# VH-VL binders against FYVE, RhoGEF and PH domain-containing protein 5 (Fgd5), part 4

Target 1, 194 residues: FYVE, RhoGEF and PH domain-containing protein 5 (Fgd5), of Mus musculus (Mouse) (q80uz0r647to840)
Amino acid sequence: RALVIAQELLSSEKAYVQMLQHLSLDFHGAVLRALENVEQEGREPLAQEELRQGLRELPAICDLHQGILESLEQRLGDCGEGQPQVADIFLAREQEFEHHAAHILQFDRYLGLLAESCLLSPRLATTVREFEQSSQGGGQSMKHRMLRVVQRLFQYQVLLTDYLNNLCPDSAEYDNTQSALTLISKVTDRANES

## First folded at step 12 (VH-VL; from rf5 with heavy chain Y103W)

Design rg1
Fold by ESMFold2, last read:
Structure rg1 (fold): chain C 194 residues (1-194), chain A 125 residues (1-125), chain B 107 residues (1-107)
Amino acid sequence: as target 1 above (194 residues)
Amino acid sequence: QVQLVQSGAEVKKPGASVKVSCKASGYTFTDYGMNWVRQAPGQGLEWMGWINTDTGNPYYADDFKGRVTMTTDTSTSTAYMELRSLRSDDTAVYYCARDSPYWDSSGYHWGMDVWGQGTLVTVSS
Amino acid sequence: EIVMTQSPATLSVSPGERATLSCKASQSVSSNVVWYQQKPGQAPRLLIYGASTRATGIPARFSGSGSGTEFTLTISSLQSEDFAVYYCQQYNNWPYTFGQGTKLEIK
């Protein structure tokens, strides 16, 4: 049953990485190009630079999860019958989860900066609109797409709790899974203070 | 003085194609998307699609996919809509309309604030 | 595709009176509705965006309300120039869709 939950972790990680790649490569690049036009015209450069900085968390989050996915594929792609070992994949990347924490803490501010920048730049507004309405974007608002970035952490809590409950309590994997849950919970607890 | 000026009326036979032009002036053409909307005589408005005037990337309404091509020429600030394989029920006035953002306390909004004068396309055998 | 349904199809009202036009969406569009006025031989004119915000130059007698699936355009004291066809349009999702129109005519 533990292996089934680990396979769910892998399959859902694939979907999440695909979503992150669309955000971090397609949307982020298009926004940066639109912001160059506004800066050339001498408009609000400080607010738009702050937006640039905030959006840079998305590529870092994408890189984190690409690494997690690659490790999961290796650990589970050749797994015979037996107890899986995946919790250390998360523990090895503890510091990188701070990019999620930064995104959570600044989420509302960056949405506000995006809205303000769209006010000053019709081209940026048009870029965001096209991304929101494209088939690759799934028809969801930019707010909902950025919220999906953090929803994965709550999904990890559910999946890792179920995984933990199907491990031998005396195993190292049980202890490591508890530590991974603690890591994820610290990051998500910062969202509850928003 | 923001304007959209369209090409003149056309009479076409079934099976032909028509290409309507829409020249923008008084604003930065590449800052706003462009809609195409048609209206058959005595009928309501029908959205045909949208084009990113900066990149040329279009989105077509399902009823027109396969028959419509939307393009732009940024050097002349002109949008184009070509409708192929014309049928008699394609007789309509065709409008270009700028897709404009608006902001209020509830967030951002979109509206077609500037319309071309319309181009009558008549399809008759 | 989101279907916009306007009612009534025709509304006969005397000048100086109040007109209320209805627009219903087949699914929630939040407040993402625009109202247009169209007179014969003319392009549509943007009146209201965001369901309730008047565009620049639109007289105060025009007001909009609603959210979700139900929307209303109200003209509080009809002038002779207000007799026209009115369209609602949603911009929540592509494809953009229009209601079929409400013709406001002199009773």
Scores: ipSAE 0.498, ipTM 0.824, lowest interface PAE 1.8, mean pLDDT 86
Fold by OpenDDE, last read:
Structure rg1 (fold): chain C 194 residues (1-194), chain A 125 residues (1-125), chain B 107 residues (1-107)
Amino acid sequence: as target 1 above (194 residues)
Amino acid sequence: QVQLVQSGAEVKKPGASVKVSCKASGYTFTDYGMNWVRQAPGQGLEWMGWINTDTGNPYYADDFKGRVTMTTDTSTSTAYMELRSLRSDDTAVYYCARDSPYWDSSGYHWGMDVWGQGTLVTVSS
Amino acid sequence: EIVMTQSPATLSVSPGERATLSCKASQSVSSNVVWYQQKPGQAPRLLIYGASTRATGIPARFSGSGSGTEFTLTISSLQSEDFAVYYCQQYNNWPYTFGQGTKLEIK
């Protein structure tokens, strides 16, 4: 049962990483290019810099989860039908999860700045429009897409809890999984407070 | 003056291809997306697709996928629409139209505020 | 795709009278609807965006209303130059889709 849950963790991570790659490589890059035009015109340079700083969390989060995915694939590929070891994958990346905290804290601010910047730049508005309309999800707004980034942490809580409930309490993996859940909870608490 | 000027009327045989041009002036070409819309004689408007004039990325309506290619030349501020494998029911006036963002009390909006004069494409044996 | 349905197909009204044109969406499009006017031999002209906001240069006699799936274009007092074909269009999702048009003619 624990192995089955770990496989679900892996499969959902693959899908999540694909979504993040789209945000990081396509959206983030396109927005930065559009912002360069706005900056050249001398329009609200400080606000634009704040927006760029907020958006930098997306590539960082993408890198984090690409690493998680690679590690999950390796661990589950090597264990066969035995007990997988996956909890330490999260624990080893504790500092990187601070990017999620930053994303949560800046969420409303950078969305507001993005909207304001779109008012100043038809090019940026066009870029955002293209991204929203090109999605397979029926034209989800930028806000909804950014929320999906946060929602993955709550999915981790659910999956890892289920994983924990199917481990031997006397195992090292059990203890590590509890630690991983604590780590994720520290970040999700920020979302609940916002 | 903000305007779009399209190429002249075309007469084509079935199976041929046509390429219509749309030259923009009076504004920054790459700041706005470009739509292509056609209208058969006595019929309504049909959206064909949209292109990002800055990146050149096109998005086509399903009915035209595989037969249409939209491109841009930023150096000349010109958008192009090529339609291949022409048939009689492709006879129509083809328009380029600028896709412009607007803001009001309800949020962000879009509208085609600048149109080309249209290009008549006639497909006949 | 979202289907936009206009009614009536033809509307006959006398100059100076009020004209009401309807547009229905097959699913909710919020307020993401535009109206165009088209005269014979001309390209369409943008009238209304965001369902209810007049574009620049559009006379006050033109007004739009509605949200979700039901939309209306109203011309309070018809002028001779207002007799034309009117189209609604949704921009909520690609592909953009137009209504089939309403022909406003002189009664």
Scores: ipSAE 0.781, ipTM 0.926, lowest interface PAE 0.5, mean pLDDT 93
Fold by OpenDDE, fold request of step 21:
Structure rg1 (fold): chain C 194 residues (1-194), chain A 125 residues (1-125), chain B 107 residues (1-107)
Amino acid sequence: as target 1 above (194 residues)
Amino acid sequence: QVQLVQSGAEVKKPGASVKVSCKASGYTFTDYGMNWVRQAPGQGLEWMGWINTDTGNPYYADDFKGRVTMTTDTSTSTAYMELRSLRSDDTAVYYCARDSPYWDSSGYHWGMDVWGQGTLVTVSS
Amino acid sequence: EIVMTQSPATLSVSPGERATLSCKASQSVSSNVVWYQQKPGQAPRLLIYGASTRATGIPARFSGSGSGTEFTLTISSLQSEDFAVYYCQQYNNWPYTFGQGTKLEIK
């Protein structure tokens, strides 16, 4: 049933948002603080700024998915056992998904910059180490953590496809879900090309 | 000269607490995490925990959770380790050790490259 | 936690000879292993990091090798000052864990 899939979408979104919050609030903040130290030393200021710009996508992505989560909770709470309306949650946020696109496009670059900055700053290296070791992911590297952000989009493709297959083809939700899948596909295509 | 200087030997009774200090010099204290490692007489090394000296966030080994508190004073470049509810098997030399990053072609590496001289804590009735 | 097991517990070797110390991890730790030397009454001294890279100031006679779960510290020609206890340690994951140590003594 479509409702069951929507519930799975919600539950997985909750878990994903928790991960993003850790990435956005804890890691991002800590790295920025550490980068200030590197900057104060006068080493590679332009590279540091580029890294900061790249990392700014994380809070934006986190905000996006927090909004999605809230909307999902609201929609599923309101419909009870009826047919939920969830596709428009994604469509309404089409512009915000550009943060994912940006994340994908600059992925290798800002990871490289992060590594370089860690080389220059023991403090930053320590910060990154702490984050990697404290995560529930069993000490996954930063690269893997950043990839999880992109992986969620592929999960959307799977979940929304299953959702679509359980909708009436003549329904508005069906059409909207197709549109949502198209939206997500545009972003994931960039990931596949990278 | 890069060095860590620890506080002097302690003699405690069971149930008491001990607080060991570790003063860093010769480098920026907050740039490196600090480990605490202990060694019982004639035994091997045991990792107790790690603290981010910049943020003050500690991470403890499971065996010490609830009994140990690691703190730092950035103004004095000093790390502290407090162990509570002491028992006889806590008798050991306690070390602070800087956690340093290294870089090579294979990636990121870590090692404790600077050690304090150790603090003997004796727990006896 | 990851268990590090060293062997042998004691190794007797004559000056000028080669010493080979083993360290095994209970699970893969990639190359995230360090070796320490400890002499009586002293703190440990970092010898090798990344399984195979000598720390600054460490003589060339010390070498490390291995990856995954099997690691080796080799001293090509033992000097009098090399007789000590050696520890391996993994830094792949917290908690950091040490081997039980190998005592290198003079034959």
Scores: ipSAE 0.780, ipTM 0.924, lowest interface PAE 0.5, mean pLDDT 93
Fold by ESMFold2, fold request of step 21:
Structure rg1 (fold): chain C 194 residues (1-194), chain A 125 residues (1-125), chain B 107 residues (1-107)
Amino acid sequence: as target 1 above (194 residues)
Amino acid sequence: QVQLVQSGAEVKKPGASVKVSCKASGYTFTDYGMNWVRQAPGQGLEWMGWINTDTGNPYYADDFKGRVTMTTDTSTSTAYMELRSLRSDDTAVYYCARDSPYWDSSGYHWGMDVWGQGTLVTVSS
Amino acid sequence: EIVMTQSPATLSVSPGERATLSCKASQSVSSNVVWYQQKPGQAPRLLIYGASTRATGIPARFSGSGSGTEFTLTISSLQSEDFAVYYCQQYNNWPYTFGQGTKLEIK
């Protein structure tokens, strides 16, 4: 049933936003403060600036999904009976999904820059260690945590495919869901190239 | 010269609390986490917890949660560990130890390279 | 939490001989093991990190090996200053956990 799948989309979006808030508000802020500690004639100050710039994609991704979550809450709260209408929520935000594409394309590079920056900054290394050891799933590497950012897109493909299969084929929501799947697939195709 | 200097020995009665200080010198205090480790007489080493010396965020081993408080004072480069509701089996030497990163060909590693001299806490009636 | 088990509890060897100390983890810690040396009345001294990499200033007679769950510290030609207690510790996850120690003593 389409409504059940739409409710799963909502509940999983809540969990994803919580994870993004931890990465983009708590960790990202802590890393930026730690990077100020390397503001010296140290080795590779340009690498630290490149890392700082690349990490800014995380707050933008968080903003995107906060908007998606708010819209899902409104739509499913108002129309909890009958066929839901959620596909246009994704379509309205097509431009903002470019932040995911940027993250995916630079993913391995940012992990490498982070590792190198940790070598040059004990404070940054300590910040990353704290996050790795204290966070959900304790002891997971930064690679694993950053991969969770992109995992949501694959989860959308699964959920939206199931949703599509439970819609009336001649409905506008069916067509919109096909378009949303196309949008998500374009972004995930970049993941396979990275 | 990198150094951790701890406060002196303490004798306490059961039910009391103790607060051990650990003053750092010769390095940037807020760049490294601080571990607290204890060793009962004739026994091995036991990790009590870790504190982020910059933010003051502590993380405690389960056996000590509810009884321990770890804090820092960045203006004096000093870490503190307070253990409450003392029992006779809390008699031990308490160490502070810097949590230091290392890099080799196999990747990134961690070790406690700088230790305080230890503080003997004796709990007896 | 990850339990570290050392064996033997006491190892009696003669100076100039080889000592082999074992450490076993209750689950894989990959190569995330540190070895410490502790003499009476002193704080532990970092010997080996990453299971096999000697810390600065540690003599070549100390070597570490192992991965996963089983780790070994070897001292290839014992000196008089090497008789002490040795601890392994994993840093794969908090809480950090130590083995119970191996006392290396003169035979």
Scores: ipSAE 0.583, ipTM 0.872, lowest interface PAE 1.1, mean pLDDT 86

Design rg1
Fold by ESMFold2, fold request of step 21:
Parts: structure tokens; sequence; C-alpha cells
Structure rg1 (fold): chain C 194 residues (1-194), chain A 125 residues (1-125), chain B 107 residues (1-107)
């Protein structure tokens, strides 16, 4: 029931963190190193700042989800015959979800700035090419890879809704799960404001 | 100005190994990936793999995995390709070729714009 | 991997005439095709990238077209130096793959 859904939340979080670690450690670092050698021709200092800001969101999102994973492992490792308790894990990290909102709001501009920077830097273009071609999907665009970062929020909405439907309505976990769903929805709704 | 200069022709027996060098000049070596492409006598072109010259990470075509090793030396701007366990059907001209980005109104493109002169490797018993 | 198939294998034409070379991909490669020219004893020369954009220094008599799975190289008003072997190559995905070549020879 609820425990099965909580276990699915844990297992999918493990997979998501592994994906984020690949993006945050390999891609993000390689792109920042390539940017150190870019000439300033054809772009303004604000464009450089926005690209660097967007790149910094990936490590922050990775850190958030590493914390969520660690807490899920502890809570579900301690859960005996009782009802699981996982909703407060999300509530404790409400402000940290702003990194997701920032990523969503800057998504199209971030991709445009990266493409423009690739025009000026063969090293950056080569870095992006290698990442795209070495991926599991083979030839998957950077746009597709970055969309996976945001997909998790919608998956949380699905999983937590199913979880809620299998909890006792008079329990604290039920109320906390409703609050967690509200938190996730506010993050996704903020992105739709623009 | 921009050049790729390869090592000289080699004659090998079956079972031996060969290592071909490719020295770059006139551009920043670590800014571009490097392809290796071979052409058997009277035959077409066959892609062997690609290497990131900045990180040294290689990517090999399936037909060559397990037998090929691609490396770079950034201090000398030189790429290397070693092919092991040679067979007579490995007789070919081996090329290095720079992987270069291009941009037009339809988007971002790639092409091998600079080629080495080729290295003939002959494998005979 | 994506198979590139060229036709015809050999094309015999007279100088001053028009040649049309065909290249077909086994699956869509969008416009991610390059054309090379190779003369005997030489490395290939990049002619066209993006299916239709001439590389720097390539004469206007070379033109490319196509998208998806079917691509064409056209050489108008053939010159003596144009008789060579021509290869198409896709760069949509690794591994890069080449057509088997079209030999353009004097009639």
Amino acid sequence: as target 1 above (194 residues)
Amino acid sequence: QVQLVQSGAEVKKPGASVKVSCKASGYTFTDYGMNWVRQAPGQGLEWMGWINTDTGNPYYADDFKGRVTMTTDTSTSTAYMELRSLRSDDTAVYYCARDSPYWDSSGYHWGMDVWGQGTLVTVSS
Amino acid sequence: EIVMTQSPATLSVSPGERATLSCKASQSVSSNVVWYQQKPGQAPRLLIYGASTRATGIPARFSGSGSGTEFTLTISSLQSEDFAVYYCQQYNNWPYTFGQGTKLEIK
C-alpha cells in the first residue's frame, strides 16, 4: 500500500540522484572550465553571469536530493509494521526547492546563452557534443537532459498523491503529505507565472 | 597553417600492433575532438572512433573495441591510435581528422575539416 | 548504427555537364549530413555541411539539398578537377558513418 509507494519514492530517488551526480560532477565542471577560456566578443557581462548562475543550480539541486535520499533511507529502514513517515522530509527543505524554481524560470534563456557561447568557443561546443553523444539515449539534446531535472517534481506529485490515498486520514502523515503536495505545487506554479 | 602531420608508413605481421601518431599545429589542440578514420585499398571510409583531446576520453566504434586504444599528449599536441592483434584485413590508410563545429541558420553542425596526410599500414605474413 | 547508402556507384559525365549524386540514410538524420570529395592519393576534402551549406572556399557549382533520409549533391557545369570520389557522412549520432562512395568519371 502506502509502504510500497514510499519504497517506490526511495528507489526512484536513488536513480534521480545518480543522474544529478553525473550532470553536476561531469558536465557542469567541464562547461565551467571551458568558459574560463571564452573570449568576451559577441556577448555582454550580464549574459555571462546568467549562464554561470544557471550552471550553479545543478549542484544545488543535487545537494537537495542527496539530503532527501539520505532521509528516505533512514526513515524506511526504521519502518516496521507501522505507517511510514516521509512527508516531513520535503517540508524541512521548503526553501531549498527554490533552486528548482530558478532552473525552470531560466530554462529557455539558459539554453540560448549556452548555444550562443558555443558559437564563440570550440572547446565548449566540443564539451556539449561529447556529453550529448556519450549519453544513454545517444544524440539526446541538452534540452532533453535538462528537462529530466524538472520531471522529478511532477513525479513527486503523482507519487505523493498515490501515497496520500493510502494513508489514514486522521494521521499526522496524511496532513503532512497534503502540505508536501502544496509545497511541490507552489514550486511548479511559480515557474508557470512567467 | 592548421595542419595534422602523421607518422610514416608501417609494415607489420599478423598479430602485431601498430601505433600511429598525429601532431597538430596552427590551432589550440584541446579545443577540438579528434577522429580516426581508415580506408582499405580501393574501399570507402570507416570511422574508428573519437577522442576528447582536453580530457583524453576516447569513444570507439564497435568493430574496434578491445583492439584499439586512442590517447593524446597535450604537451606535444599529439594524438595517438594503437591497433593491436593485427590481421591482413587491417591493411589500410589510417587518417586522423579534426572534429570541427559549424553554425548556420538551421543550427549547429560538425565536420572533419582538417585531415592528416594518412599513414599506410600493411599487414602481411 | 545509421547506414548511409550512395547511388550510383559510378557516374560517367562530360565536362561542362551536370552531375547529381544521391545519398540515403537508414533513419532520419535531420540535416546532419556532410559531403566530402576525395582525389586519388589524397585525404578527403569537406565540401558541404548541414546538407546544404558550402564550406569556405568551395565553388558555387557545388550545391547540396535534402533532409530526413534523402540527400543530393549536385555539381553544375563540371570542371576537370571535379572528377573524383564523393562520400556522404552523417553526424547525427556516433558512430559516424559514411556512404560507400560515388565515383565521378569522364565519359
Scores: ipSAE 0.578, ipTM 0.877, lowest interface PAE 1.1, mean pLDDT 85
Fold by OpenDDE, fold request of step 21:
Structure rg1 (fold): chain C 194 residues (1-194), chain A 125 residues (1-125), chain B 107 residues (1-107)
Amino acid sequence: as target 1 above (194 residues)
Amino acid sequence: QVQLVQSGAEVKKPGASVKVSCKASGYTFTDYGMNWVRQAPGQGLEWMGWINTDTGNPYYADDFKGRVTMTTDTSTSTAYMELRSLRSDDTAVYYCARDSPYWDSSGYHWGMDVWGQGTLVTVSS
Amino acid sequence: EIVMTQSPATLSVSPGERATLSCKASQSVSSNVVWYQQKPGQAPRLLIYGASTRATGIPARFSGSGSGTEFTLTISSLQSEDFAVYYCQQYNNWPYTFGQGTKLEIK
C-alpha cells in the first residue's frame, strides 16, 4: 500500500513537472522578452524589475521538482515490490523549497505587477494571452496556473500523510516522512498566513 | 491614423490557393495580435485564427487546420493569410482584425477594434 | 468550441424605441463577450467589450450586460444609423466564436 501511494506520488510529479516546464520555459521566457520592450519605453522600471524578480522563482521551482522527479523515478525503479525510500528526497532539498515560500509570499504582488505591466504594454498582454490560450494550459488564467504551483505543496501533504499511515512506525522511513511533512508544512503555513 | 489595409479582391478556381495581405499602419505592428475572420455572402462571421505578430506563432481554428497558413512580415508591418485547396464554400469576404487588450476592474478583455476593409475571395469553376 | 446563440434572428423596431438583443453561450464565458455592429458593405465595428464596457466613441445609448452564459445588448433609443446586424463574440477561449447575428431593421 505504501508502494502504491509512492507510485501515485511519482505519477502526479510527472504531470506537475510538465506543467512547470511550460511555465518556466515558455511563459517565463516570453514574458521576459516582452518586458525588455517595456523597459525601452521607460515606463516604471522598478515595477518591472520587481516582476522579473518574482518570476525568477519559477525556474528555480521547476529545477527543484525536476530533481524530485528524477529521484523518485530512480528510487521506485530500484525497490521493486519492496518498501520504497522517498522521504529523504524532500529532506535533501529543504533549502530549495524556500523558492516556494518566496512564490507564496509574493504571489499577489507579482500578479498585480503583471496585470499592471500588461496594461502598459499591449505586447506583454498579447504574450500572456497566448500563453493562457495555449493547449497545454487548457485556457486557464495565469493566476490559476500560478496557484497550481502552490497547490502541489498541499498535495504533498496529503500524499505523504497517506504514505505515512501505511508505514511501520518503527521504520526509519516513518521518521523521515514525518520530517518531510514538517518541512512541507512550514512552507504551506506561509501560504495560509498570506 | 490606425488602419489595416488589405489586398484586392481575388477570383480563384477550386483547388487553387489564395494569399491575402493586411498592412498595418499608425501603430506598432508587433504589439498586437492579428485575427483573421471571414464572412460568406449573407452569412455571419467566422474566426479563422490568430497570429502573434511578434513571434509569428499562429493558432488556427480546427476547421481550417491544414489548409490555412498565417504569417507576418515585421519589416513591412504586414500580415498574410493563405488558404489552400479552395472550395466554392470558401467564397467570402476575408478580414484581418487587430486583437486589442482592454482593462477594467474585472481584468483583461479583448476586442477586435481595428478591421481591414475586407478582401472578397470568389471561388468558382 | 463554445457556441454563441443570438436571438432573435431579426428584430423590427421603430426609431426612438428600445431594442434588446440576446446572446447565449453554451458554457460560461464569464464577462468575456464583445458586441459588434456591421452595416452592409462594411467591416464590423466594436461596440462593447467585457460584456458591458463601451468602446471608444460608442454612443451612450448602447449598453451591454450579462455574465456567465446570458448576455444582452440594449439600444435605449434607436437612431436611423443603428439599423444594422449585430454580432456577439466570446473571447474566453480559442477558438473565438461568434453568434449568428441579429438583424435590426426598421419597423
Scores: ipSAE 0.772, ipTM 0.923, lowest interface PAE 0.5, mean pLDDT 93
Fold by OpenDDE, last read:
Structure rg1 (fold): chain C 194 residues (1-194), chain A 125 residues (1-125), chain B 107 residues (1-107)
Amino acid sequence: as target 1 above (194 residues)
Amino acid sequence: QVQLVQSGAEVKKPGASVKVSCKASGYTFTDYGMNWVRQAPGQGLEWMGWINTDTGNPYYADDFKGRVTMTTDTSTSTAYMELRSLRSDDTAVYYCARDSPYWDSSGYHWGMDVWGQGTLVTVSS
Amino acid sequence: EIVMTQSPATLSVSPGERATLSCKASQSVSSNVVWYQQKPGQAPRLLIYGASTRATGIPARFSGSGSGTEFTLTISSLQSEDFAVYYCQQYNNWPYTFGQGTKLEIK
């Protein structure tokens, strides 16, 4: 059953990475281009820079999860029907999860800045509109899409907990999984405080 | 003055294609998306699609997918709409209309605030 | 797609009187509704956006209200130039969809 859960982790990670790629490559890039135009107009350059900094976490988060996905694919491919080793994939990337923390902490601010910037730039507004409407997921707002980034961490908590419950308590993987859960919880706790 | 100027009336036979142009002036063309809307004689308005004038990415209504192509030329601030495989029921006035963002207390809103004068396309055997 | 239904199809009103036009959406569109006025031989003109906000240059006698699925355009005191066809449109989701229009004619 542990293997089944790991497979679910992998499948959901694939979907998540696809979503992140869309956010980090398409949306992020488009917004930055639009912001350049706003800057040229000399309007609120500091605010624009703050927005750029806030959005910088998206590519970083995308890179993090691309790495996780690759590692999961490798580990599950190698283990066959045996006990998978997946917990260390998360532990090895502890520092990278700080991008999630930053995303959570700056969430309201960059959304506010984005809204303000859209007021100043019809081009940016148009870009955001396109992104919202082009989503195969029924036209979710940017806010909701950004929230989905955070929601994955909670999914990790659920999946890894279930994974843990199906491991031998005296195994190294059990201990590592507990550590991974602790790592994720540190980040999600920040979300709850925001 | 902000305006959209469309190409002249067209008469086409069934099966032919028509390409309507829409030239923008008085504003930055790439700052606003462009809609295409048609209106058959004596009928209501029908949305055909939307194009990002900056990136050139079009989004078409399902009814027109496969038959319509929207493009832009940023150098001339002109939007184009090509409709292929014309049939009699495609006879209509075709409008380009700027998609403009607005903000109020409820959030962002969108309206077609600038319209071309319309292009009559008549499809007849 | 979201279906917008306007009523009545034709509304006959005397100059100086109030006109009330209805627009219903097949599903909730929040406040994402616009109203257009169209006169014969002319392109539509934007009247209201966000269900209730007048566009620039639109007289105060025009007002919009509603949210969710029911929307209303009101002309408080009809002027001679107000007799035209009015369309509601939702922009909540692509594709944009229009009502079939209400013809406001002089009684």
Scores: ipSAE 0.779, ipTM 0.924, lowest interface PAE 0.5, mean pLDDT 93
Fold by ESMFold2, last read:
Structure rg1 (fold): chain C 194 residues (1-194), chain A 125 residues (1-125), chain B 107 residues (1-107)
Amino acid sequence: as target 1 above (194 residues)
Amino acid sequence: QVQLVQSGAEVKKPGASVKVSCKASGYTFTDYGMNWVRQAPGQGLEWMGWINTDTGNPYYADDFKGRVTMTTDTSTSTAYMELRSLRSDDTAVYYCARDSPYWDSSGYHWGMDVWGQGTLVTVSS
Amino acid sequence: EIVMTQSPATLSVSPGERATLSCKASQSVSSNVVWYQQKPGQAPRLLIYGASTRATGIPARFSGSGSGTEFTLTISSLQSEDFAVYYCQQYNNWPYTFGQGTKLEIK
């Protein structure tokens, strides 16, 4: 049962990384290229620089989860049948989860800066439009796509709680899973502070 | 000043292909997507697809997938639409139309504000 | 795909009078509706975007309203040049879809 939940962590992490790669590598790169054209033409570099700075959290979040995915694949790819050991994968990356906290705290600001930048750049507006209309889920606003970045943390809380409930309470994996849940909750609790 | 100029009328037989050009002037071609819209005689408007003029990535309405190819040439600021395997019910005026963004207090909007003059394609035996 | 339905198909009105045109979407499109005017032999002309905002250069006698699934275009004091076909179009999602048109003609 614990192994089934661990396999669900892996499967859902693959899907999440694919979403992050599209958002962070393809869309983010296209936005940065479009912003370079605005800077070359315009006198409004301050909003674009703030947007560029804020968007840097997305590549960092993508890098974090690529590492988590790689570790999950390694651990679950040759497990045989024994009790899974995956909680330390999250614990090893505690500081990297601060990129999620930064994203949560500045989410509405990023969306506002993007909207303002689209007013100054038809190319940026066209880039955002293509992404919104062509991506999986078709027609979802950029707000909804950015919210999916954060939703994974709540999904981890559900999955790791279910995982914990299927572990032996005396095991090290049980203790590590409790610590991983505390780590994730700390990040999500910062959203409630703001 | 801002305009889209399309190629001239064409007469084709069933089974042939047609390629319509749309040359932009007075604005930065690669800043805006391009729509293709057709109108059969006495009928309404039908969206055929959209192309990113900077990257050349096309997106087609389902009814035209497999028969239509949309391309651009950024060096000449020209968009192209090719329709293959023509049928008599493809007789229509074909328009290119710029996809333009707008903003107001309710948010971001889109409209086709610049249209080509239209290209009549007649398909008959 | 989102179906746009216009009514009436034809509207006969005298110059100087008021015309009201209706457009209905098969599902919510928020305020993501544009209105076009088309005269014979001409390309469509953008009148209204965002359901209610006039495009640059459009006379004040044109106004739009609506949200969700129900939209209207109102022309308050018809001029001779206003007799044309009017189309609504949603831009909420690709594929873009148009209503079938309302022909505004001299009574």
Scores: ipSAE 0.586, ipTM 0.870, lowest interface PAE 1.1, mean pLDDT 87

